# VH-VL binders against o27280, part 12

Target 1, 266 residues: o27280
Amino acid sequence: MDSMNVPEVLEIKRIVEESESVKTFIFSWDFRREVRPGQFVMVWDFRDEKPMSVSLIDPVRSEIGISIRRVGEFTDRVHGLSEGDLLGIRGPYGRGFELMGRDILLVGGGIGMAPLAALADEATARGMRVDALVAARTADELLFLDRLEAAGVNISTCTDDGSCGFKGFAHERLLTLEENHDMAAVCGPEPMMFQVMRILDERDVPAQLSLERYMKCAVGICGQCCLDDTGFRVCAEGPVFWSQELSRVREFGRYRRDPAGRRVPW

## First folded at step 7 (VH-VL; framework fv_marstacimab)

Design s14
Fold by ESMFold2-Fast, scan of step 7:
Order: sequence, then structure tokens, then C-alpha cells
Structure s14 (fold): chain C 266 residues (1-266), chain A 121 residues (1-121), chain B 112 residues (1-112)
Amino acid sequence: as target 1 above (266 residues)
Amino acid sequence: EVQLLESGGGLVQPGGSLRLSCAASGFTFSDYAMSWVRQAPGKGLEWVSAISGSGGTTYYADSVKGRFTISRDNSKNTLYLQMNSLRAEDTAVYYCARDSEWELYEYFDYWGQGTMVTVSS
Amino acid sequence: QSVLTQPPSVSGAPGQRVTISCTGSSSNIGADYDVHWYQQLPGTAPKLLIYGNSNRPSGVPDRFSGSKSGTSASLAITGLQAEDEADYYCQSYDISLSGYVVFGGGTKLTVL
């Protein structure tokens, strides 16, 4: 367990440009350290350390991938690196997704597709039928479409501006999709995840949601997240939570959404 | 177009009661959570209470729990704040405010002009 | 003793830049809760100025900008005008409190 808490210095084996702002960094990995979809690692550039979701888990090639969006000083520095350069990797940390049933729905917004891409690989390898709703602000920000297609995933897209697929938000597109899934996994901006969760609850589809802000809590950076006003152990259980767990949090359950995604009384 | 108009403020003695109203127009009232925010003379803003669109869920600042009750009548497009056991420290302008469309980000996109509550003997 | 700390006053001359800080802790801004800003002109109700750290509502000039880093947020006002003289409040959410939202103590901006 202690070996997880010391960064291992790894060589960047390959870099995949996913979009103008997103790159996947691929490293050789010793799978004697188990990694599951939904878990994250701490990435160390020898100045700062930040949590990043694992987006590729490939035991056959002995590789993991970490997808990073350029949003600030740390990520800008990491984006400046090349194949052959070194990064420190510590982990994995957190609770991963649990697969159940035969037919699953993935709903991802922007970089939230990163942990869901790893989950899609695992689900298809297990013979599950996978539907993915991939959402972004614009077509250029849709991520992992080629990987999902290669894995045999049934893909629906939506963009806020209508530049690819359905014009509108993820929850609006979800209302037009088939209701028949055994489980769902959701990752993206919290307003999107909240709206999607409420629709899935109405359909009696159990959902798992990955909350980026709880990655820091899972490694002990933010102790305030360990218990909320319901006594729930968010830090110990995160970053992936079942919708029933999130429904007990004060921010959820005050509204439901109609078919157009508008707030309506319960 | 969106308008919020508070009423019911006035002078009340310590230990007394007062009920504030907020008349809403220009939007579908039942679709929005609503809040009361107060401001003591020369002081800053303090959130007091919030209510869901259906009225099924209410929230209160610790300073007013057990004394104030928020409610709404969606058929009249009206928000209420029943204030009991009033104290001098409750003296403030009380604003009616509409909660944002993104509930997880709780901010107030429209405010009324406020109604003054003075608790004094 | 506000949970979010703002300087009580700032001042500048027309055309200058001022910044107003909003300092929180690990239970609010540091827990990745968004920061919103309100402008209150003398004798009027507060008005939404910035939401979600950096977004402007329709009708708010781009002279107003917001940012967030770590446990703090800032409101920047460039090209100061006399009409900007007002009280400014930051607002966020605090996970450790039973309350719905928290406000900063407010900053009085004087345009000299």
C-alpha cells in the first residue's frame, strides 16, 4: 500500500492529441498494482502534483493512459512535454466504477469522457452492450469518438452549439434515447451530472457518477469532504458515487427535470 | 420583465412577529427556488432562508432557525417569510431573490428592491 | 467575522484598474465551490455582476472580470468610471455550514 504513496518516475511512451486542448499521456505500467476504471493518479511534474483520471487501462500492452486538459500553469507545462520526457506517477487512488448487468449507458461531458473511455474498454471486453452519449460545447471538444467506435460502442453525440449531433445539452439528448439500460456511468460538469441523474432515477436506472472535486478528498488533501450533513463518507467512497448516495446530499433532490430539461416541482 | 416586489416590512417590538411577502411576475414562479437575503443598516449581505420550487424543501441560516418560516403560494406567485420572536439584531432590509437555473451553483440572478424591518421598542 | 474575507474598501481614479479579493478556506472556495459577485449601487438592491467564477450576465461590461485560484477569488475592474462607485460582495457555498450560501463582508469602491 505504501508503494502507492511514493511517485514512480515514468517515461512518456506515447502522446495522443485528443483535441486542441486535450492530450493523453501513455506510460508503461506494472499491473501488479491493480488499476480500475474510475480511479485516478497523482501526476508530478517535479514542481506540482495534481490528480488526473486514468483514461486507458491496457494490461495486454502493459500501459496506462492519463488524459489532461490544458486549463492552467501545471497542465500547460505538462502539455509542453514530449515522448521520452519524465513524469512522476503516484497511485492509483479512489473507488472505481462497478459494472453490472448486460446493457450500460455512459454519459460524458468534455474531459469527463476520459474515465468513461477506460470503462467502455472494460465493459466491451466483458461482452456488455455499451451506449455512450458524448457531450461537449462544440464538435472540436468531443473526445474519444474514434476509441469508442473501435471498441464497438454505440455512440450518440450532442453539442451545445449544434456543430455535431443533437443541438443541446446532454440531458436533453438523453430524453430522446432508449430507456433500457441495466446501469449508467456519468462524468462531466456537475450541472450536467445532476440533470442526467434525475432522468436516470425516473427511469429506475442505477447510476454511478464521478465527481472530480472529490479526487482531492480521496487522497486526504481536503478533509472537509469526508463527512457531509448526512454523515456520508464522501472522501472514503469517492470519486465515484451511486446516485442513491448523491440523492442524500443537500444539493440533490430539490428539483426534478421535465422532458425539456426545465426545473419543475417535485 | 422579471420583477420581484417585497412588502410587509415595518416597525415591530422585540419578541413580536411580522410576515413579509414577495410578489413575483415575468417568469414561471413554480420553476424556481427562492431565497430571502437581509442587510442590516450599513452592514453586509446575509442569506436567511431558501425554498424549493414546489415548497417541499426549506433551508434556514442558523441565526433564524426555529424563529422564521419560509413558504410560498405558487397559485398567487408569492413568497413569504414569517418572522417570530424578533430581536433587535433582525433589523435589516429584507430582499427577495430568485435562485439561478443551475441549482448546484446557488447564485441570485434577480433581486427585489427590499423591504425594511425595524425591531425596536 | 464573515467566512469569506474582503478588504473593507478600495479606491482608484477614473481609467485605472482595481482588484477586489475574496479569501475563503478549504471548506468553501478551496473545496472548488464557485464564486459569484454582486454590485450594490448606493440606495439600490444588489445586482448580479459575475457568476460561476468568471461569467458575465447579459448587459455587464467586459471591464468586469472574475477569477479564482486556490482558496481565493478576485474581481477585476478596468477602465474605472464614476458609475462603478458601489459596494461589491462575493458569494460562495460552505460545505461545513448548515447554511445555503455565504457572502463576503463587502468592499466599498470609491472612485476619486
Scores: ipSAE 0.000, ipTM 0.398, lowest interface PAE 15.0, mean pLDDT 82

Design s15
Fold by ESMFold2-Fast, scan of step 7:
Structure s15 (fold): chain C 266 residues (1-266), chain A 121 residues (1-121), chain B 112 residues (1-112)
Amino acid sequence: as target 1 above (266 residues)
Amino acid sequence: EVQLLESGGGLVQPGGSLRLSCAASGFTFSDYAMSWVRQAPGKGLEWVSAISYSGGDTYYADSVKGRFTISRDNSKNTLYLQMNSLRAEDTAVYYCARDSEWELYEYFDYWGQGTMVTVSS
Amino acid sequence: QSVLTQPPSVSGAPGQRVTISCTGSSSNIGADYDVHWYQQLPGTAPKLLIYGNSNRPSGVPDRFSGSKSGTSASLAITGLQAEDEADYYCQSYDISLSGYVVFGGGTKLTVL
């Protein structure tokens, strides 16, 4: 039996309030089921299931963390839970980040910092030099700054409104940062990721980008997470893609598809 | 040498139909997305339609949706634009243009000579 | 209404510098989408002049240069020659619009 396709009911061990709208739910985890940064799990509240990126991977404590932003009915219900309550977890699923070289740039927007926080922990543990550009609309929406600092990451921030760090968008801030990295990892709103990817391509920095597209099924047999001409299935072949793969996807950064398959602007 | 050669333009009455062709040579046609761009007499450039390298995806300006159909035959290195329910405001030179690479949303690195479509009674 | 605004005309004398502006908004150039430029000589098809904000195709003289800042882009032509007399168009993408690409209204350059 493939245990990844059956939810395991786990107790919420701890809840960390990251911001007014984001919480990290921490569970005991059996690491015989390996988890890598960039992978996701299906979270089941006994009514609905939603995909959530793994934001904490701690084999020493035998714990994983899942960070959830309050954006709708499902996430509102989950945010109402307390330590000791139960959730169903299936997974992990998807292709995680690959680390190479000695120096890595992380570029995260909003909740996109969640999988990048887990990656930062692994990269620093491997002795890599890590620079992180953390972007959000406002200072209150910047996430994981304390965790990144504790991991020894060199942090730059930007906010659209100028309430913390550089005033402007992630790609504008990136233009003012050092060009020399062996690789980059990017996660955030798709238009932001597209602009960042273009700059990294010009600098000849190979990048991996995480696509958190809406999915109804995590096993990769549904068509809703498919990428156009390339035939990629985000949950089966993603959610992490190299920039060279995404540069050929005409929809990336320009529009998305609704559940009926129609093009919708960002 | 990259060449794009349009044909099929002419005089047509309002409500009529016309099919444009663009013969491509000097490159691997199936590696490139293609577009049609038009220019009314004395006016600027207006993008009309685009088609992916495989022909699987098509895109249209709002002004031509439901009336024009873009298609391609990669075995013949030919791009087509089927124009139905033509209106006086469709009068323009129609250019065949190559998108710079596989991806749409880029620039047009080669243009054909254009073919004149006149919609008049 | 033009999504990308260009002056309808510019002029200069031989040997001078002219600049042609392309003004957009936060949904196009301001969203950091690339700007490309085309030259159209009278009676001919457009020709790619600048791509990706500042790159020149093979055969385009370095007298032509492109740049962008904020919500605007510029095409600069130095050492004006009579042969530069043409229409110039900028092109980008607008994330808020349906369709594919947007062109500026065009600028007629007259060499005096």
Scores: ipSAE 0.000, ipTM 0.401, lowest interface PAE 14.8, mean pLDDT 82

Design s16
Fold by ESMFold2-Fast, scan of step 7:
Structure s16 (fold): chain C 266 residues (1-266), chain A 121 residues (1-121), chain B 112 residues (1-112)
Amino acid sequence: as target 1 above (266 residues)
Amino acid sequence: EVQLLESGGGLVQPGGSLRLSCAASGFTFSDYAMSWVRQAPGKGLEWVSAISWSGGDTYYADSVKGRFTISRDNSKNTLYLQMNSLRAEDTAVYYCARDSEWELYEYFDYWGQGTMVTVSS
Amino acid sequence: QSVLTQPPSVSGAPGQRVTISCTGSSSNIGADYDVHWYQQLPGTAPKLLIYGNSNRPSGVPDRFSGSKSGTSASLAITGLQAEDEADYYCQSYDISLSGYVVFGGGTKLTVL
């Protein structure tokens, strides 16, 4: 927290329960500060600050939404909040998704559907055809299906346990889909994204992938968010990268980097 | 010579707590990710938890998530596992294991002798 | 059953060849994740036997070898000896699970 890049304190306008473990927090937003799908904000609960992807961008209602999965102490505290409570929000940060062509494939795993839901809204509003492959371990972890349906998205689901849709993983389901797309956007666990990227590369479908793990750094502070072989700063140049950029990264799908730039396993 | 020495195991009642320690020697402890792997009597190996070289990232098996906490003290070359809300199914030998350094492999090149945790019911 | 499937037991006579299979799926071995093997002698901790599909640590004799094809891996032991009686575990990574490693159920090798 510094004086040149301080959070704006915003009131929680409403909360949507997406699942037992995921909530979307909705705030009034002044769109003179532009927000794009794939960008993130820093959420401050007056103790800790964590990066969160923007999952709803609604200029008509002047609202943004931030979807948060309950995974630890910070997110437990935020999940305990109610409509009318306050959070600090700063940003947005990072590079958003770029839309290209007429036919778009979205591949999301778990909470990775959050930034893709915002992208789906923008793509459908621009008249694009959107196919979404929504993957999770179980049916309870599939997110935004009703919202995607309402937006006119063509939805395929898969769950590891077979509790909804195709029984199997995102990349296995993708292999059964033969339709070509002009681009794809992918967000989810990095090993999943790696497998999906390989298939899309073989099919000559350009893909954009979001590296959410590197969103832990604020843009322009230390420059510690970089990839092994490329030197890209994920906070400044990411979190969204084209698959061609990621093909140079030996660590993609195997290792990640901590803030000091050292290699650590998943 | 790389050595890992576990301690802190014992008999505990369901709902109780234990803290395991693993003392590392013979290598630069802070260069390696570390894991705990357990083995119930007469059963196979089950990965429990992992911690990055710096302690900044931790990972847990679903069966222990929210009950166990992995931590490390690089100044003391020691790995810890705090086990709370213990259940009969947590009865096992707990091994400290060193993950591979800076490689593309996710394997354990050295293991301690293990420490027995028995949750009586 | 485990996500990596091993036969519960294998046996052979001294000097013979035995093979222990490790069968996975598209979420682990089939996703091109490496397979590693551990030997556990009775009453002892596991020891790394093979890493990265086919590499031997220093001190492991060349009669132990590993291979991987498709969704499966195998450990081969040639010139079987009495001291090879042990439990053998394969290990990989599973993209679909919340943990970052998975073990096979183990195979008990008996030297007849």
Scores: ipSAE 0.000, ipTM 0.399, lowest interface PAE 15.1, mean pLDDT 81

Design s17
Fold by ESMFold2-Fast, scan of step 7:
Structure s17 (fold): chain C 266 residues (1-266), chain A 121 residues (1-121), chain B 112 residues (1-112)
Amino acid sequence: as target 1 above (266 residues)
Amino acid sequence: EVQLLESGGGLVQPGGSLRLSCAASGFTFSDYAMSWVRQAPGKGLEWVSAISGSGGDTYYADSVKGRFTISRDNSKNTLYLQMNSLRAEDTAVYYCARDSEWEFYEYFDYWGQGTMVTVSS
Amino acid sequence: QSVLTQPPSVSGAPGQRVTISCTGSSSNIGADYDVHWYQQLPGTAPKLLIYGNSNRPSGVPDRFSGSKSGTSASLAITGLQAEDEADYYCQSYDISLSGYVVFGGGTKLTVL
């Protein structure tokens, strides 16, 4: 299949259970269709399509991985699948992360670690020093720690309940980390990303942030992916944005739109 | 197995107050938006209120705004509806319902059995 | 009075087919919001029957099917059985309303 807009039916080669609620589905991939960390694909179970970030990019094994959290009927059905079963994949879509400098900080919350795990692999392969702050509600929801450690990443953790690492939120933990970086990449809930961005701005660390929540326009309703002031479309111009771009968007981290199009606080 | 168990309904006089509770089990409660949907005797379904998984976003039907408050305690896996200044037209069975997807409000995949609220003197 | 209009009642004999309509407008179904259907058996809570216009949850027989065209949706029930006697509700979103979701007025199905 040479078209990004036509689903290719792929066999699930391997399934990795990342936590009680997260699985990574691994597929053979033809890397003549390049995939970059930060991009997403549309996953089709022959009933519904949903956008999912690419969490593993392995050209040596000719594999990609897609990490999926169990949160609804579509994801429940996909989680019920086994190795050898088929899924439709189309894409990749969106703007990936850009790597610069020698040192990178990754800040991920929950499933937001999925695209950052792929970025960590690329950064370490390029000889960069990688520090990762991995945040979750509880220790059991921390994702990719073994994979990051195997890649040579320096890991800090925080949990809301204090069950692993620092007790508190990602931005509170970040304030206790003193080392400067050439760049940062951030993915997780928008309120977390907004607070992290502010700290990184004060430290003059350029940051890229991934806005995965707004990818619905990839399935044909572009208005649902628009940001307020700049008219950015997450599927077309994102999901990865520089902090300089997001700092001019009034709604980032402050409010979103509900199903009726009204502004609602976080 | 997903379970939603409502409690707190009963008979109350006009102008009175009631607090409804919904105990959730069988899923990660904080990952799901939750709603209250009511049904007056012999009438259809009416959405009343919704709350995001984090509790940061709340929504209300115009008929209850300013009188009802939705809240949740994720540490207790419990959803609440505080109902003040009750009127005869608030008489209904109140259902606790789970939104199908936390980040994308689409449909209600699980419902509790309902609790009856009667506003009468 | 409801934003989504359903017939108040439909009836059929065992083995027959019935169709229940859900008529909206350009601000809801016509704005490309999905339609979902709920079944409410007498004295019970509603149960999800169809989601995303045409998808069936696990355990729902294939004799129940949904479709959507323009500003309207429909629920088709083939091979009617006595246990299908219930109220059926459609649900969508309305971009012009301050509310979260909109329900149809409901349709009572009687199996004669």
Scores: ipSAE 0.000, ipTM 0.391, lowest interface PAE 15.8, mean pLDDT 82

Design s18
Fold by ESMFold2-Fast, scan of step 7:
Structure s18 (fold): chain C 266 residues (1-266), chain A 121 residues (1-121), chain B 112 residues (1-112)
Amino acid sequence: as target 1 above (266 residues)
Amino acid sequence: EVQLLESGGGLVQPGGSLRLSCAASGFTFSDYAMSWVRQAPGKGLEWVSAISGSGGDTYYADSVKGRFTISRDNSKNTLYLQMNSLRAEDTAVYYCARDSEWEYYEYFDYWGQGTMVTVSS
Amino acid sequence: QSVLTQPPSVSGAPGQRVTISCTGSSSNIGADYDVHWYQQLPGTAPKLLIYGNSNRPSGVPDRFSGSKSGTSASLAITGLQAEDEADYYCQSYDISLSGYVVFGGGTKLTVL
């Protein structure tokens, strides 16, 4: 049986409260089934199954972590669980981030910081210099700052309301950061990612961006996983894409799709 | 050489219908998104509708949603705009335009000569 | 006015410099969406003049240049010639709107 197609029932080993609305669920993991930053798993509560990015990859402790924001019925049920309770995990799925060069810029917004936290761990373990721009609407939505600091990451913050760090949006803060990097990785709301991508493109910094919203099907054909004129399926060809690939997507940064697949503005 | 040639304009009564066509040549038609842009007499440019190269995605200005339908026939290198429930304010020259090869810039690199649509009693 | 504001008219004498402004907001030019410019000679279709803020298509003379700063963009025409008399339109994208693109209201350039 393919382990990627069959959920394993795993015990919740530890729960870390990242914020009022975000928890990281930690499981023992057999690393014969490789997991890389940028990949996702399907989390099954024995009623519904939802895609979640892997936020912690720790081969030394033989653990993975999955960070989940409370936004609806499924996530409310999962947030109600305790250490020792069981969840089904299927995967990993998708293309992970590729690392190159000596220094990397991470730009994360809200829960989009989750896959970037795992990437930061790998990049620092490789000896790369890591700069992170962590963005959120408010200070209480800034995630993983202590973990990033412990890993030796150079952190800049910005909040829309000015409650922590720079007052403004991620791309406004990025314009005040003068260093060039060998590469960048970006994850967060699509309008933020679009603006950041354009600045990085002007600076000739190759960037990888993660499109988490379309991870609704892990395999096979799914209309809601398709992107406009490119036909790319996030679950099959993503969720991580190079910026050049996304520059050809008319929807990127302009529209999203509702659960019925209808195009709506951000 | 890239060429776009519109046809199908004319005089029509309010509430009537017209179908515009745009014949494309000089490029691989299916590789490009296409748009309709209109200009009322003495007024500025207004984007009306766009369609992806495959025809799988369509976009409409709020002023024409539910009344106009954009379509394409890649085997004939032809773009269409079906206009229903026409109003006096739809009176304009309608231009066929090719979207740029860098889609996120969303500019129009080639334009047809336009076809006049007059909605009047 | 509209989403992108242009002066309705500008004028200059042959050989002079004129600039045409395009003023937006934080949801369009201020959000770093590119600005493109079109020239429309009387009785003709619009022609792409500048794309991606400052790039010229083949055949557009270097007398035409574009720039963008903050929430605004500008088209500059140096060495003004009689044949430059036309309408000029800026175009960008507004993330808060359901429309595909937004145009400025247009500027009529008169060569005195």
Scores: ipSAE 0.000, ipTM 0.409, lowest interface PAE 14.5, mean pLDDT 82

Design s19
Fold by ESMFold2-Fast, scan of step 7:
Structure s19 (fold): chain C 266 residues (1-266), chain A 121 residues (1-121), chain B 112 residues (1-112)
Amino acid sequence: as target 1 above (266 residues)
Amino acid sequence: EVQLLESGGGLVQPGGSLRLSCAASGFTFSDYAMSWVRQAPGKGLEWVSAISGSGGDTYYADSVKGRFTISRDNSKNTLYLQMNSLRAEDTAVYYCARDSEYEWYEYFDYWGQGTMVTVSS
Amino acid sequence: QSVLTQPPSVSGAPGQRVTISCTGSSSNIGADYDVHWYQQLPGTAPKLLIYGNSNRPSGVPDRFSGSKSGTSASLAITGLQAEDEADYYCQSYDISLSGYVVFGGGTKLTVL
């Protein structure tokens, strides 16, 4: 009788519209079930179940937040819900981020800022200096800027179109940033994370990267989640990986996994 | 609207070869991993082989490894199973099945009607 | 033999409740891999009945339900009808095997 194997039906307490395509759904949470930044939950709309990263962890208010990007049928249905409506939540699952040192760099692309926003809250609560590089296609798609600013995070932005901050990609902006950090945490599109990882590796900055596509493996949904060349079993070890673990993986940044855990090209 | 239609089954001698086909329609074929599952007369279900949407990854049950080859032609929306060195114990109905994508679970949401392969004893 | 164990047969009368068990181990159901269920009517292909332990596809009546606990799963059928007479298969994944999926041996349900 494991409570993690039984979805709890929870009422949507509050919805925060983060952008035109992203909403954060906030629920009352029983913190007898510990939740750490970088972990995810399975969100069930009574028809389909999908993994979603935890973006808010607030034990003072006894609340957890889950940020969802509108990308398909399931997420379109969930975005149509209102405060007071019900969702099933199962978890948490997966390996969360580890914090070390005195200062941390966060590099987030799009919805990848969601787990990093939760991490920023924990890092600032521990007294760490936090610098965040927030990247998106356009200014309207930059996420969590007000929340990060309120937490005392030093923010840099970049957009592909130049509508806010640096014009260009996250790795291009990172090349113009000359400060060292004790560690970094990175989450976003896999090609972006690959480029950022290479720069951080050359600078000898240890980094943790969150691979969203491997979240279902952590709950045992995909038994054939295995990165090539190394025999590395993602389902036992993800979704958060150290850069040293990923440096030997040929498929990182080149291939994705389908729902069955099989490799398909980008 | 999703349809899977199998063909190519029949009677074959031990040691012979046979190629099964599965014609898919009603969905974007290249977005889905596909499997072959067999059932011997009066027996249970046995997974045989799987192939990723791109065709880049293939998987085989130990009982057929080295003898069977799964492939697909995404331009024709067709899945294949090439069966060589057939044995009496390969006698079964062979089902084409589609892996579910949206539900985030590894299960078969649509099945063909099956095609009978008989290896004479 | 199957890695997942099902009773070979169960029976019930119309209107009754039956349950079909699927017993695994620490390398499959006990490792938190989900269980899915298929119904095979005589002479037909299997049809998805339950996925992800307890979810019903569109068109499956609510009298069919699934659950999972520890190393085992169960399919429950309430209000038995003659058309429920079929073979039922559970399916999961085993992390210790090189295979893709594992099926239970199947259970023949007879409606008396």
Scores: ipSAE 0.000, ipTM 0.396, lowest interface PAE 17.2, mean pLDDT 82

Design s2
Fold by ESMFold2-Fast, scan of step 7:
Structure s2 (fold): chain C 266 residues (1-266), chain A 121 residues (1-121), chain B 112 residues (1-112)
Amino acid sequence: as target 1 above (266 residues)
Amino acid sequence: EVQLLESGGGLVQPGGSLRLSCAASGFTFSDYWMSWVRQAPGKGLEWVSAISGSGGDTYYADSVKGRFTISRDNSKNTLYLQMNSLRAEDTAVYYCARDSEWELYEYFDYWGQGTMVTVSS
Amino acid sequence: QSVLTQPPSVSGAPGQRVTISCTGSSSNIGADYDVHWYQQLPGTAPKLLIYGNSNRPSGVPDRFSGSKSGTSASLAITGLQAEDEADYYCQSYDISLSGYVVFGGGTKLTVL
């Protein structure tokens, strides 16, 4: 649909402060244009356009939310906006998560919890049991804990510095948790996702993983986002992939491409 | 107000070493990739090295690989460049620069004042 | 030799328009990598002037504009002023190189 490629100018209806560095911007949305957890949109501030995961999908209120971490000039400008201000939204793009079974595990690192929060809402609305492992460097970077708790999600936390919950990395914490899940969804840094995927494979739990960093390809540099060994383009066939697809990609979790296209260890 | 202040430059003999520092203020230092960019007298800009916000990932220009080491101390909001086996061709003003995180390649939205490194002749 | 080619100098009188070109190849600008521009006053650090081909940072006047077409980009300065006298550098990325980013050789703008 060509309308997906034309930015719609939308009013910021509500802003939720998720942490000192993360805000969720909420817009009215016409759900004739379908949106699924795991998809992203292009956000245009009338100067620059950047990809952002959809973190809230609420057909009852006719709203979507987009969570943005303050990391550069574009995000600093967007964080300076107020309710009533305007942004351009184009999309959605990419394939989303697919829910299966009755018991699911979510494993999120930092801002990677954003698309998983939307998935948690959908899963709990369908009557699924949801366990979430929320990981961050420090306690103040843990995201969506109140929203997950309100939805009835069973929450475990870990921080690299031990300031909240388990002291250590997500995969180390996962080893101490219940292993009985029908599927998992994982979003965060690739080294974290690779280690988590290995544990889930040993537990015979199918996992879906979101490769957010390659969403930039949606604006016309898609050749840069092709996965080695598979021929997938993340912006066209991702950002969500099954673990079976990624297990065949020799570079996933082991090395990445530098700006020159060379393989570099994580 | 974003500020970057370099120090540690000076005169050194070929084969010698210097450690440059860049003191950052006015932003959350650990959220940003940081780079060193140099400029030889009368010449253009040349990218030298980059480091991720956590310090886990580093990149180097081929001309300095194996000789220079980029590092950071996020608790002190300070970026470093350890320069070993210095050559006359390393003579330049060295700038500390803050990277944009939203491109596959970087642009530098803030620069320090620069510090002069002279490898004696 | 620089991977991105700029004229070494351009000149104009106050109030005139000047254009500074940045010529690349299929491995950089022609591969749809964005072009960014920096202004360097004598004895000072570079300052970001244009990013992402055509975007202006806060505080940069609208008489500075950027564009990109094919394997080339250009910086246009309208209503030229004495304080615009500086060196201007384009910057992009080259997929065929081992390096991280590439800079043009720089253009010295003289205001007559």
Scores: ipSAE 0.000, ipTM 0.395, lowest interface PAE 15.5, mean pLDDT 82

